# VH-VL binders against q8k2p6: the designs that were tried, part 6

Target 1, 141 residues: q8k2p6
Amino acid sequence: KYTSVCVGREEDIRKSERMTAVVHDREVVIFYHKGEYHAMDIRCYHSGGPLHLGEIEDFNGQSCIVCPWHKYKITLATGEGLYQSINPKDPSAKPKWCSKGVKQRIHTVKVDNGNIYVTLSKEPFKCDSDYYATGEFKVIQ
Key: E = the ipSAE of ESMFold2; O = the ipSAE of OpenDDE; V2 = 0.75 times the mean of E and O plus 0.25 times the DockQ between their complexes.

## First folded at step 1 (VH-VL)

Design E01 (framework fv_pozelimab)
Fold by ESMFold2-Fast, scan of step 1:
Structure E01 (fold): chain C 141 residues (1-141), chain A 122 residues (1-122), chain B 107 residues (1-107)
Amino acid sequence: as target 1 above (141 residues)
Amino acid sequence: QVQLQESGPGLVKPSETLSLTCTVSGGSISSYYWTWIRQPPGKGLEWIGYIYYSGSTNYNPSLKSRATISVDTSKNQFSLKLSSVTAADTAVYYCAREDYSYDILTGYFDYWGQGTLVTVSS
Amino acid sequence: AIQMTQSPSSLSASVGDRVTITCRASQGIRNDLGWYQQKPGKAPKLLIYAASSLQSGVPSRFAGRGSGTDFTLTISSLQPEDFATYYCLQDYNYPYTFGQGTKVEIK
């Protein structure tokens, strides 16, 4: 298990409702949305797009960060990739919202005395976003 | 030196529940993904699933409805229960430790138990 | 599920021979591939992880190559203790899947 790391103050994230941080040599983005904190790997699981530059929108009742590169939708709470599918046997049917499962690694956020702490998650064991979270894809120094 | 050892009955009747335990010695059960893998006689290897010491599990979809993996950190053990067994479940069952390297983004089974043969027969 | 296909299913070789085993994934798996050796009556043993990384304690005559869908395991000079069945394993996506195995037999 990782230890928690202080990444900033609550007042710091209120500026744009997001911040970026390096936690145990891993780049993360922290979002503040609808009164809740959410942390995840900073680069989108699809092609490494910068999620801290994306827009937050609701899809099928779930708040998602939308990757600015290819508009992949990632739930803030669970890191699931959402998409719309069609029934090939009924092309007139309305597309249905589906989940690809957990694709973006989320991390735990706790607030204590106005300080924001992030604890890296090792679960799930492997996650698609891990590919872009290490090595030459790192941007923050 | 880490060692894993399977234990459980060698014979299980059809429709009953197969129960196996893996005991970990020489190291803590914390931090790794503790895995069950099986091999029917004369056939290849099939991944069953894992448990992280926190209790998080993941199962092969082909077995998810019947398989339960649990962990007892106080005994340094993890266990597999497979319900409603048939002759197709006859296999050598291995427990294994899976490590994941974030530097190279890959998992691997670095320690294995010796395996225990479970025969499903009346 | 990702299907792993090994070729050949079996081969016969002599001590000192160079042996090559191939493994093909039904979709791209990056370098998330391991090679395991299994001797009769024993558990599999890790030889190579991340397609090409040699596990500590494994002889340097074992080498892995490949990425994406096509992978090889090479034994540069076969020794008596190398007669065994070899399995590839993709660890890219769940469920993890093994190849069917390649048996290396003495000629």
Scores: ipSAE 0.006, ipTM 0.580, lowest interface PAE 12.9, mean pLDDT 88

Design E02 (framework fv_pozelimab)
Fold by ESMFold2-Fast, scan of step 1:
Structure E02 (fold): chain C 141 residues (1-141), chain A 120 residues (1-120), chain B 107 residues (1-107)
Amino acid sequence: as target 1 above (141 residues)
Amino acid sequence: QVQLQESGPGLVKPSETLSLTCTVSGGSISSYYWTWIRQPPGKGLEWIGYIYYSGSTNYNPSLKSRATISVDTSKNQFSLKLSSVTAADTAVYYCARDYEWGYDSYFDYWGQGTLVTVSS
Amino acid sequence: AIQMTQSPSSLSASVGDRVTITCRASQGIRNDLGWYQQKPGKAPKLLIYAASSLQSGVPSRFAGRGSGTDFTLTISSLQPEDFATYYCLQDYNYPLTFGQGTKVEIK
């Protein structure tokens, strides 16, 4: 577990509804959406696309950030990759929404006295987004 | 002197939504994380999720699609809604304060628990 | 999710006995482990946080040890009020997960 890091003030994010920060050498994006704060690794788990430049859209009742590179959909709340799959038992049926599981590492956001704090998550498994979180893939330079 | 008290119906029909409220007294709900934990009869404890007083939430993936936690700072309350319940959701439901700073998390105050039975 | 395994599932002991219960994590969790006591019909109560830190108001006969994957809770001289079920909880990663519990019963 990591210590929490102050990344900014609420007034800094309320207009843009997103911000980027470097927390313990890890680049993160913080989204403010529908009254809630969500933080995740800045680069998409698929190919390292810049999630802070993506659009937020709802899919199957879940708010997602859509990677601008290949339109992969990542839930804001859990970091799950959402996709539509065909039913092999009935290929003519409507595709169903499925989850690839947690692919994008999410982080905890706490607001205290108007300050936004991010605490990095060290999930027991390696998230696919971990590959893009360090080294040569840095976006904020 | 912080006290938590769960309230809500003790009986819920299958497929309906379970709705519980936790009332906090003796202290402010502000600046703390608040959590729901459940315990099926004769079994162990399962963490459901948390809410920070500002509205930020995190849920156990096993319940994420059905669980919603909300907070009402004006009433010093937070609540749990669990949709599409089945007999497997029969449990004592506890609310607790999740004391967290820097990512350390421990439950220092608990409500007494409320039994919710799911049956027709 | 991190799986927490407690042993034994139950034990019988007498007042004055030294009781030790074990908790194992399926992966390293540093010292992010708490111990909770639950008496029949009551809510759990925090005894120990950060693997070894005694919560204010908890008797000194309770002691936690360990780091990484292996943890123990020791009650140095069991008292009548200590007959209860004990749970460990890892707070290293979400979802937070409890062990299945160890019931300490009177012999």
Scores: ipSAE 0.000, ipTM 0.486, lowest interface PAE 20.8, mean pLDDT 85

Design E03 (framework fv_pozelimab)
Fold by ESMFold2-Fast, scan of step 1:
Structure E03 (fold): chain C 141 residues (1-141), chain A 122 residues (1-122), chain B 107 residues (1-107)
Amino acid sequence: as target 1 above (141 residues)
Amino acid sequence: QVQLQESGPGLVKPSETLSLTCTVSGGSISTYYWTWIRQPPGKGLEWIGYIYYSGSTNYNPSLKSRATISVDTSKNQFSLKLSSVTAADTAVYYCAKDTYYYDSSGWLMDVWGQGTLVTVSS
Amino acid sequence: AIQMTQSPSSLSASVGDRVTITCRASQGIRNYLGWYQQKPGKAPKLLIYAASSLQSGVPSRFAGRGSGTDFTLTISSLQPEDFATYYCLQDYSYPYTFGQGTKVEIK
């Protein structure tokens, strides 16, 4: 179990709508989007791309962070990987939106007296992004 | 079936801004990523950058300070502006549809415009 | 940026020949590689994506192989319409980078 860690003030995130923090030796990104706070592992589950440098866009009615390395789309609310299923043998077919399940570990964000607190999540027990959040792959630079 | 067509001036003076537009037909501009690629006469291909209809862009670092890609969803068009041009920017400029094929874990440019030659000369 | 090196830069071949073009990445790119064909005065055309997947409408005589850093494009029986310049492209990391091209000329 992890304790809550104060990562900053609401004033600090309202202008940039994102920030990075190290919480219990784990690098996280916090997004402020549409009035809500979302925290997740900073490195994309696909290949460790820096999610804090990505763009937030809506896909299939869900707000996602788009990894700048390979454009993998990750839902802010649930950490699901969204993708378009495309048939290259039929170029006239419309792309379909699909989910490959929860791939990016999300963390709990709470605001108290203008302070932003992040609590690391142990759920699910194993998550694809854990690979890039531990060991040598934890390095941002 | 998507088709692409480039348009813009064939001659630009040194230090001025090169401006090109790509018209998308046969499909919605809000579905795919859209990219610009160039090819100097007798040389190979160079990726310039891409745009998603929402305005999200990514540029080749070698051109990032001078390149701007924009989209006009009402006209189903996207455009490239390249500032402070020199003779080294003389090239055929192509627009292309940039699609992610998740099943194959990759990106591909499956539809291209015919290309438009831009000469930078005084 | 990832450097893509093609070999040979040009080759001469006759109709019916088997042609092999190689492409080497300066770092591992898994299977994030495409092959494009360009005929004089024309836009490039996608032939192969994800290193080995044949694009719809492309003749089966075209085949891609490889993973990691070493890739090949093979044309099993060269046809008159295949005389062109061929480019590999890595789509593993931004910026996308092309090889310098391999020109397949008539013998």
Scores: ipSAE 0.006, ipTM 0.570, lowest interface PAE 11.7, mean pLDDT 85

Design E04 (framework fv_pozelimab; at its last look DockQ between E and O 0.02; V2 from the best seeds 0.00; counts 0 for: pae E 20.0 > 2, placed apart)
Fold by OpenDDE, look of step 2:
Structure E04 (fold): chain C 141 residues (1-141), chain A 125 residues (1-125), chain B 107 residues (1-107)
Amino acid sequence: as target 1 above (141 residues)
Amino acid sequence: QVQLQESGPGLVKPSETLSLTCTVSGGSISSYYWTWIRQPPGKGLEWIGYIYYTGSTNYNPSLKSRATISVDTSKNQFSLKLSSVTAADTAVYYCARDVTIEYTSGTYVTAFDYWGQGTLVTVSS
Amino acid sequence: AIQMTQSPSSLSASVGDRVTITCRASQGIRNDLGWYQQKPGKAPKLLIYAASSLQSGVPSRFAGRGSGTDFTLTISSLQPEDFATYYCLQHNSYPYTFGQGTKVEIK
């Protein structure tokens, strides 16, 4: 498990609603949304788009960051890539939401004494976003 | 805690237009599908149609020519209009949320998880 | 439209009984099947979604099974509050269609 790193002040992120940071040589973005904090790799798992520049939208009640490059939807909570499937036999049918699975690595955010701390994920699985991660720490093993 | 409430006239004359509104509270209508269902007295349930918060609609073919569902995001409401009503349209009308639910990782299905209490509309001269 | 045939139309049972309701689809609907409970003067209530997933807050005595065309709702031990009408609903294709309903009455 990686040590927690102070990345900024809580009062600042509540105003800006997002901030970027380098944690153990890994670039991450932290979002403040609906009273909760979320952290993930800054570069989109799809093609490395800058997620800190994307808009947050709800899809089927799930808050997602939308990559500004290709509009890929990533859940803030779990890092899942969401998409809608269409039934070709029923074009009038509403699209069905589906998940590509966890594609974006999510990190842990902690608030303590007015400071924001990020702890890099300790999960020993590969995320697609690892490919675009920068720094010494790229893939968690 | 999402709550739905139907409102509108309980009596409509034949050939007129039935008009109902569903008011959603405890949550935004945004990002969800919303549906109308009806139930004639002593009979089963019939799906009427749905609307997405963006305005996209789909209707039961049995009612498509007469049914119109609309949404007003500013009021957190969606509505049903049914034209040229007859006695056969007498029913309790329900609005409900048509939600997508994850039942296993990465796989989703739909269900009507929240319902209004229903409102009786009687078609009579 | 997909036809949902529900059986029986009605049944009488006693508290503690095991009750089984069947729903058959005219074509394959995978697991896109929900079960709803309706009490007199009340709106339907979601019990089971995805054919076998129990909705939050629903007692474990309710169980849904099946896939494809044949589905069952089982109440392992009928309770006084379970006397109601039950409906299956397919969510596979539009228009969505309900079964005719099964009224569970007290014996």
Scores: ipSAE 0.017, ipTM 0.631, lowest interface PAE 8.1, mean pLDDT 91
Fold by ESMFold2-Fast, scan of step 1:
Structure E04 (fold): chain C 141 residues (1-141), chain A 125 residues (1-125), chain B 107 residues (1-107)
Amino acid sequence: as target 1 above (141 residues)
Amino acid sequence: QVQLQESGPGLVKPSETLSLTCTVSGGSISSYYWTWIRQPPGKGLEWIGYIYYTGSTNYNPSLKSRATISVDTSKNQFSLKLSSVTAADTAVYYCARDVTIEYTSGTYVTAFDYWGQGTLVTVSS
Amino acid sequence: AIQMTQSPSSLSASVGDRVTITCRASQGIRNDLGWYQQKPGKAPKLLIYAASSLQSGVPSRFAGRGSGTDFTLTISSLQPEDFATYYCLQHNSYPYTFGQGTKVEIK
C-alpha cells in the first residue's frame, strides 16, 4: 500500500476546482466536483491526453471528465470509460450508453484539517492508464 | 431523418460579428456533439469547433479568440458567432452532427453523419 | 496541428475505372480518420469512419484502408454520381484537420 501524500490545501483547489500533483513519481489530477474530491492518473487511458485540461460533463447520469484529445468520457467516481455503442446490423438505431469497465486508475482522496491527501491505488493490478503514467508520457516534470 | 438547417445574414460588414443558427429537426439535440465547419469559395474544409448539448465547447485555436458556439436545447438549435470578421471569413458555413461512438474494443470514432445544406456568408463593405 | 496531405490533388477518370485516393498524416493517428464526399454546390457526406467502416447507405464500391499515417480510399468501379471532391478528416487530436481535397473529374 502506498502512504498518503499531502498535495495541497482545500483553498488551493477552490477557483479552478482541480489541481495536479506528483505522488510517489506518479502524475495525478485531483478534481473537486459537486462537493466531492476525485483523483486519477493525469493522462487519458486512450492516447495519453491531458485530463487536467478537459471539461467535466454529465453522461448517462454520471459526472465524467472529457479528454480534450478524443472526447473520451471517464467517470470521476470509478474511472470507467463510457461510450455510445452502435448496432452494426442496424446503423439507424439509437446508440446506447455502455461502460468499458475501469480504464482510468483512480486514487483515494482524503481531506483532513483542511489538507488534501492522495493515496495511490494498486488495484486493479493492471489498468489501461498505467501505460501513460510512466516514463516518456509525463506532463509535469 | 435528422435534418439540419443553417440560417442567418448572408452579408456581414468587415469588423462586425457573423451570427448563424443551426436548427435541428427529426431528432433531439440532446446526447450529441454539434459542430461548425466552413469552406471559403473554391477552397477546402476547415473545422471551427464543437458544442455538447450541455454547453461544453472546443474550438480550432486559429479561431478561438473570435468564435463562440452556444446551444439552446429548448429550441433544438445551436449557434455560431464569429467576431471582428474580415474578407478572409467569406465562406460557406455548415453545421453538422458530431457522433463519437466506440466501434472496436478501445477505439472511439468521431463522425459527422448529418450536415446542413450550408449558408454562404460574404464579408464585404 | 496534424497536417493531412491528400494525393493526387485532382484526377480524371472514366465510368467503370478503379480510383484510389491517398491521405497521409504528419504523425500517427491510429484509425481516427473519416472520408467525406462533396458534390458541387452540396454539403459533404460521410462515406467512411474509423478508416475502414462503411457508413450505412453508402455503396459497397467505396472502401477505406490504412492505419497510423497512411490511408487510402478506393472506388472499385466509378459511377457517374461519384464525380466529386473527396476529403479525409483526422480526429486523433485537436484541432480536427481536413486534407486539402482530391477532385475526381470526368475524363
Scores: ipSAE 0.019, ipTM 0.654, lowest interface PAE 7.5, mean pLDDT 86
Fold by ESMFold2, look of step 2:
Structure E04 (fold): chain C 141 residues (1-141), chain A 125 residues (1-125), chain B 107 residues (1-107)
Amino acid sequence: as target 1 above (141 residues)
Amino acid sequence: QVQLQESGPGLVKPSETLSLTCTVSGGSISSYYWTWIRQPPGKGLEWIGYIYYTGSTNYNPSLKSRATISVDTSKNQFSLKLSSVTAADTAVYYCARDVTIEYTSGTYVTAFDYWGQGTLVTVSS
Amino acid sequence: AIQMTQSPSSLSASVGDRVTITCRASQGIRNDLGWYQQKPGKAPKLLIYAASSLQSGVPSRFAGRGSGTDFTLTISSLQPEDFATYYCLQHNSYPYTFGQGTKVEIK
């Protein structure tokens, strides 16, 4: 389960800037952004939205994938959910960017000899995106 | 020595699905990309698409809505299905091994180093 | 899609002649160019990858040059077995595209 799997050619993902793959029966998306590779669960932790169809935008100096369903913002580097907090007692104060902590499981990407390898995260903590990583929610044919 | 062999029906009726299999012998399907290319009689070559042995695909946009490439590593085979065929799909179909070659440090190129002999598929009533 | 234009479309030459085939891309493709030989009734065979690198087992009379948009394949001394159609292939961007081919006929 935790052995690396080749998911594609570096040449091709550098042109498309993203690809999808199944790694040991787990669906992942791989992004190439600002010279770095990032892999995460393909289904958004919130409601299972397809992250590979979202746009990458910067928030609070961090690159995020924005889920196309409900616009949840997930950092590419760490899988943290970002949101803006508003002080209801002072709504004129600027909204603050906050983190919900890690919500989307991040997987390891390595490039070797022009091929991209993904190794699934072995970290034992519960991650919210795990719920949508079941066979019932699979999107990759 | 690696050898590729196309197999499948040589005659397909219009609107039906063309289905071809490429059998790889003398080598493993693992660790490589595999591509389909076609050549209408008397005409040039057209790249259809490729598959990596783990299942990742890319297709020529002109065929993406109709083409499906799949791989079966247990049989050392990969295949092409092309739906809704017309007479324009009549061609010799080739399978090929699609390799990445390091040209200089960190720079890679694609090449098709082994080809099947080709199989003619005719689309006719 | 990137269009690859080969020149000439056909040529006739004698054994021993120097033959040059050109391939022009509609936009820059760096060195993402291969050359393939197809003999009558046979599948194509890889000759050259990365514009200028000779594939194992290919005779040294074959040479590739160029980068960017303009590429050439040269056969320094044509042999009877070199009667074939030659194709260039770009893989700089998808769809990968071939040139229309250059048929080399032996006089």
Scores: ipSAE 0.000, ipTM 0.536, lowest interface PAE 20.0, mean pLDDT 87
ESMFold2 (binder alone), look of step 2: mean pLDDT 93; pTM 0.951

Design E05 (framework fv_pozelimab)
Fold by ESMFold2-Fast, scan of step 1:
Structure E05 (fold): chain C 141 residues (1-141), chain A 120 residues (1-120), chain B 107 residues (1-107)
Amino acid sequence: as target 1 above (141 residues)
Amino acid sequence: QVQLQESGPGLVKPSETLSLTCTVSGGSISSYYWTWIRQPPGKGLEWIGYIYYSGSTNYNPSLKSRATISVDTSKNQFSLKLSSVTAADTAVYYCARGYKYSSSWYFDLWGQGTLVTVSS
Amino acid sequence: AIQMTQSPSSLSASVGDRVTITCRASQGIRNDLGWYQQKPGKAPKLLIYAASSLQSGVPSRFAGRGSGTDFTLTISSLQPEDFATYYCLQDYNYPYTFGQGTKVEIK
């Protein structure tokens, strides 16, 4: 289990509604959205697009960060990749929102005494966003 | 097999904080969307919120300002804290396991429920 | 929030009867609907998810149908253990919302 790291003050993120941080050599973005804090790996699981520059939008009742590079939709709460599918047995049916499962690693956010703390998640053991979260793909240097 | 069991005080005074814990046995908590749902006596069900094992939460907007769900993977437990309680919070509180298959959510495993009465 | 309305609120039936319960959503929810059974003093139990998919271990006499705004749960031949309250749940949009429940009572 990782130790928690203080990444900033609550008063600072309320103005910007997001911030970036390096936590145990891992780059994360923290979003403040609808009164909730959400942390995830900073680079999109699809092609490493910068999620901290993306737009937050609601899809199928879930708040998502939309990757600015290829518009992949990632739930803020769970890190799931959302997409629309069409029933191949009935192509005239309305598109349905589906989940690819957890693709973007989510991290725990805790607020204490006005300070924001992030604890990195080790679970699941492998997550698609891991490929872009370490080594040569780092952007905060 | 996997089982869920709620625990906490049966009586809470108005304005105090309600604290409940759900113990997961027979399986790992390191997956799924661990959920709290309540039912006032003689009434229907109300979804409170969930926590994904990594710490990500989502809450019913009607309770969001007062509800906090947390997970302790080392103890295989997750908990609900509900602040500033009133008589309207009197209910049976259930913990449940949320499963997301494709686009569909469902709660396939439930605890037995614990009655919490808010009374002076 | 999406309002879920069940009808009837209660019904009386005999063993062997065909029972149909209806659930209506205030807006389109596709097939993002589940059905739950609750017996007095017990936790709810999942019967059907995705409007029509039968949960493993649930008897085949239970069937769900519908899409969009109108949904039904049918019990083709009511058994003694089926006397319970049934709830629908939409999982299309947050917050997830339940119907008010339909109580199936013995005649």
Scores: ipSAE 0.000, ipTM 0.495, lowest interface PAE 17.9, mean pLDDT 85

Design E06 (framework fv_pozelimab)
Fold by ESMFold2-Fast, scan of step 1:
Structure E06 (fold): chain C 141 residues (1-141), chain A 123 residues (1-123), chain B 107 residues (1-107)
Amino acid sequence: as target 1 above (141 residues)
Amino acid sequence: QVQLQESGPGLVKPSETLSLTCTVSGGSISSYYWTWIRQPPGKGLEWIGYIYDSGSTNYNPSLKSRATISVDTSKNQFSLKLSSVTAADTAVYYCARGGYSYGLYYYYGMDVWGQGTLVTVSS
Amino acid sequence: AIQMTQSPSSLSASVGDRVTITCRASQGIRNDLGWYQQKPGKAPKLLIYAASSLQSGVPSRFAGRGSGTDFTLTISSLQPEDFATYYCLQDYNSPYTFGQGTKVEIK
């Protein structure tokens, strides 16, 4: 288990609704959306796109960060990759929302006395975003 | 230094449940994925699935309806049950430690394997 | 499921030879590829993880290269103990899939 790390103050994130930080040598982005804090690896699981530069949009009732490089949609709460499946035998059928499973590693955020703390997750499966969370792919100095 | 050892019946009848246990010695079961792999005689390797110490599992879809992997941290063991077996399930079954954390980095590499146990499905 | 195709399926070589085995994925898998050695009657042994990282205790004559869809394992100077079957494994997406194996036989 990792210890929590103070990454900033609530007033630092309220206007921009996001911030970046280095937590135990891992680059993360923290989003503030609809009154809740969400943290995840900074680089998109698909091709390492910079998620801190993406847009937050709701899809199928779930708030997602949209990667600016290839528009992959990642749920803020669970790190799932969302996409629409189309039935090629019936092109008039409405597309259905599907999940690729958890692809983006998310981390725990706690607020205490106006301070924002991040605790890294070592969840029970390898997340695709782990590949971009090391070495050469670092975006924060 | 960490060692794995498979155990269970070497002969299972068709339609029965194949049950195998892997005993982990020389190290903790915590913070690793524990994996089952099989190899039919004269054929290649097939990944069955894994379990993490928390109980979270992931299965090969071709086996998911029949396979159950469980972990018993108090005994330092994890197990595979495969129901409704047929002759096609005859194979050497291996348990392995799959994946490890190095600081913040996660790598899936099966670095420790049991010796394998042959399970023959025959009447 | 991601298909892993190895080439060749078998080869004959002599001690001291340079041996190259290729593994191709049906879709991009980044560097999520491992190489395993299996000797007759034995469990597989991890040689390379993350496409190019040498496992501790594995001789430096083994080298992995590649990313995306095309990968190679090279044995720079084949030793008697290297006659075995070699498998690649992608761990990018479940189900994790092995190549069909490449048997390295004595010439």
Scores: ipSAE 0.000, ipTM 0.548, lowest interface PAE 13.7, mean pLDDT 85

Design E07 (framework fv_pozelimab)
Fold by ESMFold2-Fast, scan of step 1:
Structure E07 (fold): chain C 141 residues (1-141), chain A 127 residues (1-127), chain B 107 residues (1-107)
Amino acid sequence: as target 1 above (141 residues)
Amino acid sequence: QVQLQESGPGLVKPSETLSLTCTVSGGSISSYYWTWIRQPPGKGLEWIGYIYYSGSTNYNPSLKSRATISVDTSKNQFSLKLSSVTAADTAVYYCARVDTYYDFWSGYSEYYGMDVWGQGTLVTVSS
Amino acid sequence: AIQMTQSPSSLSASVGDRVTITCRASQGIRNDLGWYQQKPGKAPKLLIYAASSLQSGVPSRFAGRGSGTDFTLTISSLQPEDFATYYCLQDYNYPLTFGQGTKVEIK
């Protein structure tokens, strides 16, 4: 288990609905959306796109951050990559929303007395976004 | 050195629940993933599932409806229960540790894989 | 699920031979591949992690290469203790999947 790190005040995130931070030398983005805080690795699992510059949109009832580089959709709550699948044996059917599983590492956010704390997650043991959380891809140093 | 030892009944009747325990000695169960793998006689290896010491689990979808993995940090043990067994569940069952190391200062992940294994225990499903 | 296919399924070799075993993934798995050795009646032993990294205590005659979908394990000079079954394992995505195994037998 990592220790929690204070990254800022609630008042600082409420206007922009996001902030970036360095937690134990790992770059994270914190989103404030629909009254909830969500933290994840700052660079998209697909090609390292800057998620803190992306747009939040709902897909299939799930709030997602959309990577600005290639429009990959990542759930705020679980870090899952969402996509639409087409069944070639049923071409008249609407595409269905599917999950690629957890691809973006999410981290725990706790608010205490107006302070925002982030605790890094070691689960899952391997996560696609880990590749872009390393030295050569760092945005904030 | 860290050692793992499987224990449980060698014979289980069809339709009953297979219950195995893995005892970890020589080191703490904390901060690791712990996994179960099985091998039917003369066949290859099949991953069953894992548990992180905090209780988070993930299962092979082929076994998810029947498999439950639990951890008891106070006893330094983790366990597998597999319900509604059939002859197809006859196998040697292994427990193993999965280690990962992420150096946040260098920015590199170091993954060790399944680095410590129990000796395995044969479970035969038969009346 | 990611399917792992090994080739050959079995091979016969002599002490001192160079042995190469191939593992192919049904989709890209980066370098998230391990190689395991299993001797008859024994538990598997980790040889290589992250496709090419040698596990501590494993002899340098074992080498792993590859990334993406195609991987190889090479034993540069086969020793008597190397006669075993070798398995690749992808740990890129769940469920974790093993190859079917390659049995290295004495000629």
Scores: ipSAE 0.000, ipTM 0.516, lowest interface PAE 16.5, mean pLDDT 85

